# Designs tried in a protein design chat: VHH binders against Putative NADH dehydrogenase/NAD(P)H nitroreductase. Part 4

Target 1, 191 residues: Putative NADH dehydrogenase/NAD(P)H nitroreductase, of Methanothermobacter thermautotrophicus (o26223)
Amino acid sequence: MKLLWTSQHIKVTVHIDGKVSKMDVLEAIKTRRSIRKYQDREVPEELIDKILDAAMCGPSAVDERPWHFIVVRNREMLEKIPEVHPYGAMVKDAPVAIIVCCDSSLEKIPGFWVQDCSIASQNILLAAHSLGLGAVWTGVYPLEDRVEGIRRLFSIPEHVIPFSVIPLGYPAENPGTRDLFDPDRIHLEKW

## First folded at step 31 (VHH; from n1 with G105N E106K)

Design cc2
Fold by OpenDDE, last read:
Structure cc2 (fold): chain B 191 residues (1-191), chain A 122 residues (1-122)
Amino acid sequence: as target 1 above (191 residues)
Amino acid sequence: EVQLVESGGGLVQPGGSLRLSCAASGFTFSWYAMAWYRQAPGKGRELVAGIYSGGRTYYADSVKGRFTISRDNAKNTLYLQMNSLRPEDTAVYYCARFTWTDKSNKDTFDYWGQGTLVTVSS
């Protein structure tokens, strides 16, 4: 019995009228894509605030909440980021970027800050998408050259570790949705 | 509008102490690294001390051990405690808001106060 999974195209109708239609969490997760092209349009501060609020709502090990955020809107700085981040070319085209960092002095237990900052980064992506923005996670840690490059550009203290750079903007591309479900990756009780 | 207003300058004798304040407004003070600069008569502006948003501090060699930079985020105020003052410390002192480090590893600042005059004279 071949279960024909009919791909119901969930048409995300972005109503253009000023009311940010709230996506449900599953819709946001399933329809999120990396966006690397942006409109020549500014992102309102209110949206950035909402995104940062979401970024801080994720769990962290023993509630250490080690994350810090650098919000970058300056064009000169946005243009400099690709110089130290080879895969960050799209950052120069974004109206804003968020740099997620870890303050290592806030760690209560060692080694979980990567997970904590990952959760924060993912929440940024999901929140951005739910608000009608496009974003992409560009990895900084654990590549030393990128970490040091970002550190120098922003004079980040030694105990603070740049983790990711996330450009954001209104999307100028629509890469479509992906079906990434793979039943072969699921194991019941045993591997 | 971003504003930085220095105060606390004046005339002091050598060996004396003075505390400068910089009142910040128009931006989230706690999010920014800040610095004190000074300009002596006939000289260029030079870094005195800096403080990161996370509280880490750094000083010019000429003031190490004598000056202390601090901040009160609740009051949106930057401080410079100056002890063991010397005639060579005579200058207009400026507070500045940090923006970025350039390709030459030089710290850049985008806003400055009007300055406060410190005169050390016997």
Scores: ipSAE 0.044, ipTM 0.323, lowest interface PAE 3.9, mean pLDDT 90
Fold by OpenDDE, fold request of step 34:
Structure cc2 (fold): chain B 191 residues (1-191), chain A 122 residues (1-122)
Amino acid sequence: as target 1 above (191 residues)
Amino acid sequence: EVQLVESGGGLVQPGGSLRLSCAASGFTFSWYAMAWYRQAPGKGRELVAGIYSGGRTYYADSVKGRFTISRDNAKNTLYLQMNSLRPEDTAVYYCARFTWTDKSNKDTFDYWGQGTLVTVSS
């Protein structure tokens, strides 16, 4: 039975107007794109709060919830991030960035914090998108130079590990939607 | 086989101090949060202190400021420094290995030592 995935063109009507159209979860997931260009427009604190709320709603191993978030709006600091993060050039153009960190002291069991922070990061991206913002996940961990760079820049204590930097803003690009479904990646019963 | 062996218990006067040790074997000690529990005569087992693999500690209100939980991963040993001991601290103290946190945010433990008796009496 060939599941004919009819590519229903989910018309992401980005209603630019202030009405936060409630995007369903599947729509958010399927239509989300990395956004690296932003409008010269501030992001309201209310939206950041919603995004951070979403960031903290993901599961974590044994409910460790090891995540911390640094919200960066300072222009000078945003401009410095690319100096320690070579692939974070777009951060300087964003009105705000969220740095996702792990407090390692909160680990009940070791190692799962990467998954936890990943979930938090992804929720940030999805929430941002659902709210009409664009964002991109710029990886910090596990690259030591980036980890240390971000640590120094933001005076992050040694037991706290910078994980990702996520610039956010109103999108100034529309990369369109992609169909990323690949049936070749699905294995039935065995590899 | 997972083994936890407590030691250091004994008789102490009120206001005295004891240091308990728990020797762990049969598993990667550093991977697990650990805890001390105690059971007084005629009472249920209660949490005394816990320590995460990452090092965070937490204590029962009754022992805060008096007891300190610590660990030496190199020695596979859990410690409980008990200061300012009180008669109500009299109990068998157990070392326990963490397994998961339940839906009620309660830490669960799967392995226990045989316990060491602490008696605080004048």
Scores: ipSAE 0.294, ipTM 0.691, lowest interface PAE 1.2, mean pLDDT 91
Fold by ESMFold2, last read:
Structure cc2 (fold): chain B 191 residues (1-191), chain A 122 residues (1-122)
Amino acid sequence: as target 1 above (191 residues)
Amino acid sequence: EVQLVESGGGLVQPGGSLRLSCAASGFTFSWYAMAWYRQAPGKGRELVAGIYSGGRTYYADSVKGRFTISRDNAKNTLYLQMNSLRPEDTAVYYCARFTWTDKSNKDTFDYWGQGTLVTVSS
């Protein structure tokens, strides 16, 4: 004599439909947080492709597009990054990392590559967030020891400059939203 | 005032070599990508070779392996070394300064030199 009940909580769980989500761009910008803890869950190559497509959509000085990306999934390599990058400890726990680089031979106007690679790096963070992933930008350039350490570790040639290392994965933390608007930073017409 | 002045053209036999120079003035040369174009009689201008401010080069298929573009930023000078010349290389050669890439991913140029004539014949 046994009756089985299905609760409404179970009935409203739709795994197939839950995979399809879209995020408003202003929501993505305002809610993106640096994520340094990741689930033990692999990131599909399809999502990495979408993230890098978004990275390459950024503007660049005179459309020079100086960026190159190294996608790192190999555990031994991910575990070695903290040896040359002291604030990159979370990279060893990420399923994947993206290294944003500048190929200085592609510069059309010298000196703007930092802005170009910063734009690509921020687009990676926003695209990852919109796809349900967490990421953090860990600084490499302009710290000489980090630049040379990463260059050596990944056999990056001298004319290519590693700019940032961005570990990413499904988030295992939720730092919450911040209210950072400061009207004292806004100047009308002049300083 | 931006000026580009080409030199080094002349008459040469097939298989011979020439080195073209383009003296630039009136702007910060090292900031700009530069290119060589050529125009044969009755034809439009066509790309020969280009060089970015960072040093990367690109070439038309018809000249790959025979021509070398280079620049000397200290002397504000663009060069084109032309080897293994053929009669089809006969044209007026122009130095050009890059300005931007259009939506079709084609580079555009805002200043051109007066040209230097290269004639390849026996």
Scores: ipSAE 0.007, ipTM 0.243, lowest interface PAE 12.3, mean pLDDT 86
Fold by ESMFold2, fold request of step 34:
Structure cc2 (fold): chain B 191 residues (1-191), chain A 122 residues (1-122)
Amino acid sequence: as target 1 above (191 residues)
Amino acid sequence: EVQLVESGGGLVQPGGSLRLSCAASGFTFSWYAMAWYRQAPGKGRELVAGIYSGGRTYYADSVKGRFTISRDNAKNTLYLQMNSLRPEDTAVYYCARFTWTDKSNKDTFDYWGQGTLVTVSS
């Protein structure tokens, strides 16, 4: 007869997770890399919740917050994504993907939803990185074949626009840090 | 010059119906969320219904199921279909243009029409 020992593990995990998420924000931004290879390791629901909380903290045009997120863990569904997204091949190897969508009925000012969903997508990448995960943004919108393919695959309504597919997992590669600062892109007072 | 002109108000019996219109000019109507507010005598202005530029609608609890907000972007016109009218619906009805959602998640409006009176009485 087995005894149940779960309560102590849950508490320890929460403390460790909270401490691990204390990455300097500038370092997170500079060191985040697109990660396309993942360990065969589950991503806990708690981490996905933290990532989506961060995604929803982004600013949006007139605070319209048009975003919706589909969390995909089903292996068969993940394996079908490359059929409609030729540069999404790594999604089949990810333990989870997040589809960032716009509910166009929530737009308060038309057309800014692209910026809104881009901000949410970038926050997903940064939050994942701060939690020890790797992710990559794979483009869906504005490529109509990809938009319609993803919409069909996940039963997304016509007024909802899939914007990006973001596979994520514990990284199985380390591409290293880049130095991308270019002072020629900085214009003082005028172009 | 931004203008919002309400029309369609009048006297109606309880249980009756009325359709309000708001003609918009001086701005690109399809770019903006719009709302109807109302003000009964001696009372503050209260939300009735709103509609986003994307078409999603929202309603005060007191009018849900009885009122329908809609818009015709080709005609720059906002509508309020009011069914099953009650004496407590008596008010001046105002058309308003959305401008900003404040930090308390409350929508704010920068332009208002002059209002149209709706009286529900036997």
Scores: ipSAE 0.007, ipTM 0.350, lowest interface PAE 9.9, mean pLDDT 87
Fold by OpenDDE, last read:
Structure cc2 (fold): chain B 191 residues (1-191), chain A 122 residues (1-122)
Amino acid sequence: as target 1 above (191 residues)
Amino acid sequence: EVQLVESGGGLVQPGGSLRLSCAASGFTFSWYAMAWYRQAPGKGRELVAGIYSGGRTYYADSVKGRFTISRDNAKNTLYLQMNSLRPEDTAVYYCARFTWTDKSNKDTFDYWGQGTLVTVSS
């Protein structure tokens, strides 16, 4: 039985009316794209708060919650990020960026903080998208040059590890949606 | 087999100091948060101090500023430095290994040692 996955074109009807239509979780996941172009428009603090709330709602190993967040709005600092992050050029064009960090001292047990911070980062992306914002995950860890660059730039303590830089803004591009479903990546009962 | 063996207890005068040790074996010590508990005669067991694998520490209010929990992962040993001891600190002190954080955000522990008696008396 070939499950004909009908590509239901989830028409993201961006209702322009002031009420941020609640995007369901599956829609958010399926329609999210990396956004690297932003409007010259400020992101309200309320939206950032919602995004950060979402970032902290993910699971963490043994509930260690090792994540910290640096919210960056300062233009000078945003413009400096690309100097230490070669693939973070779009950060200078964003009105705000969130730096996700791990406080290693908070690890109850070692070895899970990458997963924890990844979940937090993904929740940021999904929440942003659901709120009508665009964002992109720019990886910092595990690249030493980027880790150290961001650390120095933001005076991050040695026990705190910068993990990702996520610029956010109102989208100035629409990459469209992709169907990334690949049945060849699914194995039943065995590889 | 997981083992925790406490040592360093004894009789001490008020205002004195003791250093407790807990030797851990049978597991990767550095992977686990650890804690000290104590049980006074006729009382329930209570948390004294905890230390995460990452190094974060926390203390009961009654011992804060007087006791210091630390660990040496290379030696598989947990320590409790106890200063300014008081008669009310008299108890059997237990070393415990972290298990998980429950739904109420309470850390739970397993594999308790046999304990070491600390008596603070003039």
Scores: ipSAE 0.266, ipTM 0.676, lowest interface PAE 1.2, mean pLDDT 91
Fold by ESMFold2, last read:
Structure cc2 (fold): chain B 191 residues (1-191), chain A 122 residues (1-122)
Amino acid sequence: as target 1 above (191 residues)
Amino acid sequence: EVQLVESGGGLVQPGGSLRLSCAASGFTFSWYAMAWYRQAPGKGRELVAGIYSGGRTYYADSVKGRFTISRDNAKNTLYLQMNSLRPEDTAVYYCARFTWTDKSNKDTFDYWGQGTLVTVSS
């Protein structure tokens, strides 16, 4: 019947995956902004899975893939992060945060884990943006007090290094697009 | 010039112990994961144990609990402690340097030593 059709039609929503699959990658890179204010709205587990899948697609030194991710939704834990991470105050207002970590026992070439985890962190930011979310990378490593504070708070073992805390959620701000291209930073053939 | 030189092989009785070493030169040893492989007469090479740059270890099922891989980055040396040796452990043992994980997600090794013979026999 038509009533069943109109009721089903009213409940039909556009899948996030189908919508976000249309964003051009250069558009995503150019329009992504650090977002520090979030709607009071839950982020579905499905979107977090897609973001972490994207994080793990990044290249790593000799394919060492040293990264681990802690997904934090517990309100009490999110509220404690600023106590050990002063510039992470927005984390307590986020519905979820991702802690990017390095398992140093997975390093095959020492020291490149910083690049590896930076790539994973940037992929998180881009994937979140492409899914209609906002995020910000808050630095933990190399600031020793932040590293140890996060390690204690989340029971992270000594051989695992927390690298970044990335709060994310549906954005409650729009900082606008920037034009940051600077031709003076480009050198042809040599310095 | 990359070189890997194994030593410490010999004849031992079943149940005995042996410690192998691999002296590495020509590269920054602490940068690389390393492994021991072995080749019995008439068989292909098989993984024995590996150790990542950061110290995490892994073992073939056939040697778990009997063999211990370790490294000393200050001496550029890889070790294999072999306990409770069995006749089936008889093989030439090779030290190998990790290079990459191939398209089938299998770790590959680009430099190998000449090997050291371990014979377990009464």
Scores: ipSAE 0.008, ipTM 0.340, lowest interface PAE 10.3, mean pLDDT 86

